# VH-VL binders against Adapter SH3BGRL (SH3BGRL), part 13

Target 1, 113 residues: Adapter SH3BGRL (SH3BGRL), of Homo sapiens (Human) (o75368)
Amino acid sequence: VIRVYIASSSGSTAIKKKQQDVLGFLEANKIGFEEKDIAANEENRKWMRENVPENSRPATGYPLPPQIFNESQYRGDYDAFFEARENNAVYAFLGLTAPPGSKEAEVQAKQQA

## First folded at step 21 (VH-VL; from u03 with light chain D31E)

Design z02
Fold by ESMFold2, look of step 21:
Structure z02 (fold): chain C 113 residues (1-113), chain A 119 residues (1-119), chain B 111 residues (1-111)
Amino acid sequence: as target 1 above (113 residues)
Amino acid sequence: EVQLVESGAEVKKPGSSVKVSCKASGGPFSNYAIHWVRQAPGQGPEWMGIIMPILGITKYAPKFQGRVTITADDFAGTVYMELSSLRSEDTAMYYCAKDSSGWYEFDYWGKGTTVTVSS
Amino acid sequence: QSVLTQPPSVSAAPGQKVTISCSGSSSNIGEDYVHWYQQLPGTAPKLLIYDNNRRPSGIPDRFSGSKSGTSATLGITGLQTGDEANYYCGTWDRSLSGYEVFGGGTKLTVL
């Protein structure tokens, strides 16, 4: 299961838009996911801090939501998701198999041939 | 590195309130938390609460729940702590502290400001 | 009574080593990171050790931290007169919906 760490109480327009962009994409493509709210549950914030790899943390301060995991495996932040979407590689980014007939599956078929 | 400057010392009567400010250098808040911690003379630190302005997160220690309010002016880069129903036991040094990890790692402390509660 | 228990004082001569204990419970030290702070007389606390055993930049390696079960230990070797200070442990306690707790402090005297 895909898990997206978010802060529901954030007043930052940038954070709200990034969270909505990720969750909206998953919903529109019928990808199952769970929201993990770090604002409502401090244990979620602790877990995110512990499980975002050090090489994926900002130089200073804490990593900002959204943060994307497949189960407990870190997949990336918004920028990584955005880049994967631009390259028709979101399923690979999430550690999932692209559905037959999807744009991503079509691109993979051309590259493997 | 972010610097923190608390407002000046205060002398208050029992039953009143105090509001202390903490100005962070560098303008609007970024991806760090601000905590309030107090220390009575000869005693250890006592955590009062946290604010993470850009995430909209605030939490208070159980001892102060209902008496403390922590707010932020994101644009000014200033945090406020208001403590109500003051009593002599509230006489202490009050610190604001920066937490860059987002999980209770107080990596920078302001110099503190004294609040004295007396008649 | 502090949630975290520290000895009130310790002392040792310059060049020696000392350890400072911090005893807690399964609701705090047993499940969460321990941090240590040094407070020189008349100053604000300073982060000395974080995440049980990590040193911030500028803290020499003669300061060390460890954690076992529900107890944590700060180690200081090569004692210097400038190490004379109060030392506090701090950690998250998950009881009462969660809050940060500190020890009552240990006064280190370098004789």
Scores: ipSAE 0.706, ipTM 0.882, lowest interface PAE 1.0, mean pLDDT 91
Fold by OpenDDE, fold request of step 22:
Structure z02 (fold): chain C 113 residues (1-113), chain A 119 residues (1-119), chain B 111 residues (1-111)
Amino acid sequence: as target 1 above (113 residues)
Amino acid sequence: EVQLVESGAEVKKPGSSVKVSCKASGGPFSNYAIHWVRQAPGQGPEWMGIIMPILGITKYAPKFQGRVTITADDFAGTVYMELSSLRSEDTAMYYCAKDSSGWYEFDYWGKGTTVTVSS
Amino acid sequence: QSVLTQPPSVSAAPGQKVTISCSGSSSNIGEDYVHWYQQLPGTAPKLLIYDNNRRPSGIPDRFSGSKSGTSATLGITGLQTGDEANYYCGTWDRSLSGYEVFGGGTKLTVL
């Protein structure tokens, strides 16, 4: 299952929008996901810190939500998600199989042909 | 390198409150956590609490719960710690510390603010 | 009084190796990362070791950290006069809804 680490109490409009964008996408596409609140649960925050790869961490400070995982596998941050979405590769980004009839599936089929 | 500039020394009476400020050089806090840690004379450090402004997270040590308030002015890049109902035992050096990891790793410290509580 | 237990003092001659122990419990060291801080006389603490055994930039490799079970150890090789300081271990304690705890500190004297 997709896990999205978010901060429910964030006062940052930017972060809130990014979180909502990711969650909204998952919901709209009926992709099962689990929301992990790092603001409400220190263990979530610790886990996120431990499992965001070092090379994916910002040069300064701690990684900001949303952070996206497939199970325990790190998939990326919002920028990575956004890029994937722009390239019609969100399912690949999430480590999921694109559903039949989806634009992503069509693109993949054409590439394999 | 981030520098933390703390407010000046304070002398307070028992029962009063003290508010110490911590200003980060370089502008407003981004994805950093700020901790408050105090150290009484001849003692080790004692953690008081944390604030992660951008995430809206604030947590206090049990010992200070209800007596300490940590706030942040994001625009000013300043964090505040207010301790009320001061006692003689609150006499200590009060440090703000930056945590870049977000998990209680104090990688930068202010020079400290001396708070003396005496009748 | 401190949640974590450290020896109050250690001493050695320049060039020697010293170790500083930090003993905790299953609710703190047993479950979380240990950090070490160096505090020179009249100064604020300085991060020396983080996440049990990692060194911040600028910390020489003669400083090392390790953790096993509910105890942690700071190692200092090639002891220098400038290493004379108080050393503190710290970690997250999950009791009482969680809070950061420190050791009582170890005074290192370079003979």
Scores: ipSAE 0.878, ipTM 0.943, lowest interface PAE 0.5, mean pLDDT 95
Fold by ESMFold2, fold request of step 22:
Structure z02 (fold): chain C 113 residues (1-113), chain A 119 residues (1-119), chain B 111 residues (1-111)
Amino acid sequence: as target 1 above (113 residues)
Amino acid sequence: EVQLVESGAEVKKPGSSVKVSCKASGGPFSNYAIHWVRQAPGQGPEWMGIIMPILGITKYAPKFQGRVTITADDFAGTVYMELSSLRSEDTAMYYCAKDSSGWYEFDYWGKGTTVTVSS
Amino acid sequence: QSVLTQPPSVSAAPGQKVTISCSGSSSNIGEDYVHWYQQLPGTAPKLLIYDNNRRPSGIPDRFSGSKSGTSATLGITGLQTGDEANYYCGTWDRSLSGYEVFGGGTKLTVL
């Protein structure tokens, strides 16, 4: 199960759009996921802190949502998701198998041939 | 590097409220947390609460729940702490502190401002 | 009453070594990182050690931190007269939905 940590209370339009872009992609592609709201639940914020790897922290400040996990395994932030999407590698980024007939499956089939 | 300046010293009567401001240099808030911590004369620090302005997150220490409100004006780069129902025991130096990681590592403290509660 | 217990004072001569203890519980020091702060006379506290044993830039390596069980220790070697200050430990306490707690402080006198 894909888990996406978000902040529903953020005053940042950029953060809200990034969160919506990730969640919208998952919904549009029928990928099962859970939202973990760090504004509504302090346990979610604490868990995110403890599980975003130190080498994935920003040089300054704290990790910003969205933060993406598969179960307890860290997959990345919005920039990593965006890069994966540009390369038709989102399912691999999420640690999932691309569905047959998807753009990603076609790209992977060509790369394996 | 962000600098923090608290508003000036205040003398208040019991039962009243005080609102202290903390101006951060550099305009609108960046990706860090601001805490309010007080220190009574001759005693250790006492954490009052946190605000993460970019995320719109606040949390208060249990001791101050219902009496403290921390807010931010993102445009002005200013955080406010309002403490209500003042008692003589609230006499202390009040600091705002920067926490760059958001994990309670107070890496820069303002110079503090005194709130004195007396009748 | 402070949640974290520190000795009220310690003293030593210049050049000596001193340790300052901080005793807590399983809901704080036992499960979370400890930070240390130095407060020179008439000034605001300053972060000295974070995450148990890490030093911010500009803090000399004669300051060290460690943690064992529900206790933490600040070590200072090569004492200098400029180290005369109050020292506070701080950590996250997981009770009551979580909050930051501090020790009552330890006055270090360098004689």
Scores: ipSAE 0.241, ipTM 0.758, lowest interface PAE 4.1, mean pLDDT 87
Fold by ESMFold2, fold request of step 22:
Structure z02 (fold): chain C 113 residues (1-113), chain A 119 residues (1-119), chain B 111 residues (1-111)
Amino acid sequence: as target 1 above (113 residues)
Amino acid sequence: EVQLVESGAEVKKPGSSVKVSCKASGGPFSNYAIHWVRQAPGQGPEWMGIIMPILGITKYAPKFQGRVTITADDFAGTVYMELSSLRSEDTAMYYCAKDSSGWYEFDYWGKGTTVTVSS
Amino acid sequence: QSVLTQPPSVSAAPGQKVTISCSGSSSNIGEDYVHWYQQLPGTAPKLLIYDNNRRPSGIPDRFSGSKSGTSATLGITGLQTGDEANYYCGTWDRSLSGYEVFGGGTKLTVL
């Protein structure tokens, strides 16, 4: 199951938009996921800190939501998601198989030819 | 590096409230947390609470829940701590501390401000 | 108050080594990282060790930290008179929905 760490209390328009872009994509593609809100649950924020790899943490400050996991496996932040979407590789990014007939499956088939 | 300056020392009567400020250098808040920690004479530090201004997150220690309020003026780069229903045991040095990682590593402390509660 | 237990004082001569212990429980040190702070007389605390054994930039390697079970230890070698201070451990306690706790402190005297 895909888990997306978010902060529901953030006043940042940029953070809110990034969170909605990720959640909206998952909903539109009927990908099952859980939201993990770090605003009211400090254990979610602590878990996120412990499981975002050290080489994926910012040089200064803390990792900002959204942060995306498949079960306990870290997949990336918004920038990684955005790049995957631009390359029609979001299912691969999430560690999932692209549905037959999807644009991602079509692109992968053409790249194998 | 961010520098922190607390407001000046205060003397208060029992039953009143105190509101201390903590000004961070460099203008509006960046991606870090601010904590309030107090230290009574001869005692170890005592954590009161955290604010993460960018995320809009606050949390208070159980001992102070209901008596403490931490707020921020994000543009001014200032955090406030208000402690109500003061008693003599609230006499302490009050620090604001920066936590750059958000993981309770207090990497910079202000000089602190004294709050004295006496009748 | 003082969820974490530290010896009230330690002392040693210049150039020697000391260790300062911090005893907690499974709800704090047993599950979470320990940080250490140095407080020189009349000053605010300063972060000395974080995440059990890591040093912030500018902290010399004669300061070290370790953790075993529900206890943590700060080690200081090559003692200098400027090391005379109070030393505090701090960690996350998972009880009561979670909060940060500190030890009562250890006064280091360099004789």
Scores: ipSAE 0.337, ipTM 0.781, lowest interface PAE 3.1, mean pLDDT 88
Fold by OpenDDE, fold request of step 22:
Structure z02 (fold): chain C 113 residues (1-113), chain A 119 residues (1-119), chain B 111 residues (1-111)
Amino acid sequence: as target 1 above (113 residues)
Amino acid sequence: EVQLVESGAEVKKPGSSVKVSCKASGGPFSNYAIHWVRQAPGQGPEWMGIIMPILGITKYAPKFQGRVTITADDFAGTVYMELSSLRSEDTAMYYCAKDSSGWYEFDYWGKGTTVTVSS
Amino acid sequence: QSVLTQPPSVSAAPGQKVTISCSGSSSNIGEDYVHWYQQLPGTAPKLLIYDNNRRPSGIPDRFSGSKSGTSATLGITGLQTGDEANYYCGTWDRSLSGYEVFGGGTKLTVL
């Protein structure tokens, strides 16, 4: 299951938009996900801190939501998600199999041929 | 590197309130948390609360719940701590501390603000 | 009275090794990271050890931290006169909906 760590109480328009973009994409594509609110639950916040890899953390400060995981495996932040989406590689980014007939699946099929 | 500049010493009467400010030299706090920790004379530190401005998170220690208010002006890079209904036992050095980890790791401290409560 | 228990004082000669203990419970040290702070006389505390055993930049390797069960330990080797200070442990306590707690502090005297 995809886990998206978000802050429901964030006053940052940028963060809110990024969170909505990720969640909206998952909903629109009927990808199952679990939302983890780091603002409402300290344990979610602690877990995110512990499980965002050190080399993926910002140079200063703590990682900002949204942070995306597949189960316990870190997949990336919004920038990584955005790049994957632009390159039609979101399912790969999420660690999921691309649906048959999708652009991503077609590209993968050609590469394996 | 971030420097924390706190407001000047305060002398207050019992029952009054005090508001201490903590300004970051680098401007907006961004993805930093700010904690307030006080230390009475001859005692150890006592955690009062946390604010994570960009996430909209604020939490207070149970002891101060209902009597302390922590706010932030992120654009000004300033965090405030207001303590009401002051008592003599509130006499202490009040520190703001920066937390880059987001989990109660105080990696930079202000010089502290002395608050004296006396009749 | 402090939630975390530290010895009130320790002392040793220069060049010696000292350890400072920090005793808690299952609701705090048993479940979360311990941080250590050094406070020189007349100054604000300084982060010395974080996440049980990690050193911030600028902290020499003669300072070390460890955690086992519900207790933590700060180790100082090659003791120097400049190490004379108060040392505090801190951690997150999950009781009462969660709050940060500190030890009562340990005064280190260099003989």
Scores: ipSAE 0.899, ipTM 0.950, lowest interface PAE 0.4, mean pLDDT 96

Design z02
Fold by OpenDDE, look of step 21:
Structure z02 (fold): chain C 113 residues (1-113), chain A 119 residues (1-119), chain B 111 residues (1-111)
Amino acid sequence: as target 1 above (113 residues)
Amino acid sequence: EVQLVESGAEVKKPGSSVKVSCKASGGPFSNYAIHWVRQAPGQGPEWMGIIMPILGITKYAPKFQGRVTITADDFAGTVYMELSSLRSEDTAMYYCAKDSSGWYEFDYWGKGTTVTVSS
Amino acid sequence: QSVLTQPPSVSAAPGQKVTISCSGSSSNIGEDYVHWYQQLPGTAPKLLIYDNNRRPSGIPDRFSGSKSGTSATLGITGLQTGDEANYYCGTWDRSLSGYEVFGGGTKLTVL
């Protein structure tokens, strides 16, 4: 299951938008996910802190939402998600198999041909 | 390196309020957490609360809930702590502290603001 | 009074090793990271150890931390006169909806 760590109380327009972009994408594509609110639950925040890889953490400060996991496996932040989306590689980014007939599957098929 | 500059010493009457400021050098706090920790004379530190401005997260210690307000002006790089209904027991050094990890490790401290509450 | 219990004082001669204990409960040390702070006279606390056993940059390796069960320990080897200070442990307590707690502090005297 995809887990998206978000801050529901964020006053940052940028963060809100990024969170919505990720969640909206998952919903639109009927990808199952769990939303983990780091604002409402310290345990979520702690978990995120512990499980965002060190090499994926910002040089200063704490990682910002959204942070995306597949189960316990870190997949990336919004920038990584965005890049994956731009390259039609979101399923790969999420660690999922692209469904048949999807744009991503088509691209993969072409690359293998 | 971040420097935290706190406002000057305060002398207050019981029942009044005090508002202490903490300004971070270098601009906005960005993705840092700022804590307020006070220390009464001869005692250890006492955590008051946290603010994570960019996430809109604010939390207070139970002891101060309803009496303390922590706010942030991220553009000004300043966090405020207001404590109301002051009593003599509130006499202490009030520190702001930066938490880079977001999990209560205070890696930078201000020099503290002395607040004295006396009749 | 403090949620975390520390010995009020420890002392040793230069070059010796000292340990400072920090005792808590399952709701705090048992469940979360312990941080240690050094406070020199007339100064603000300084982060000495974080996440049980990690040293911030600039902290010499003669400072160490450990945690076991509901207790944590700060170790200082090669004691120097400059180490004379108050030391505080801190951690997150999950009771009462959660709040950061500190020990009562330990005064380290270098003989």
Scores: ipSAE 0.832, ipTM 0.930, lowest interface PAE 0.5, mean pLDDT 95

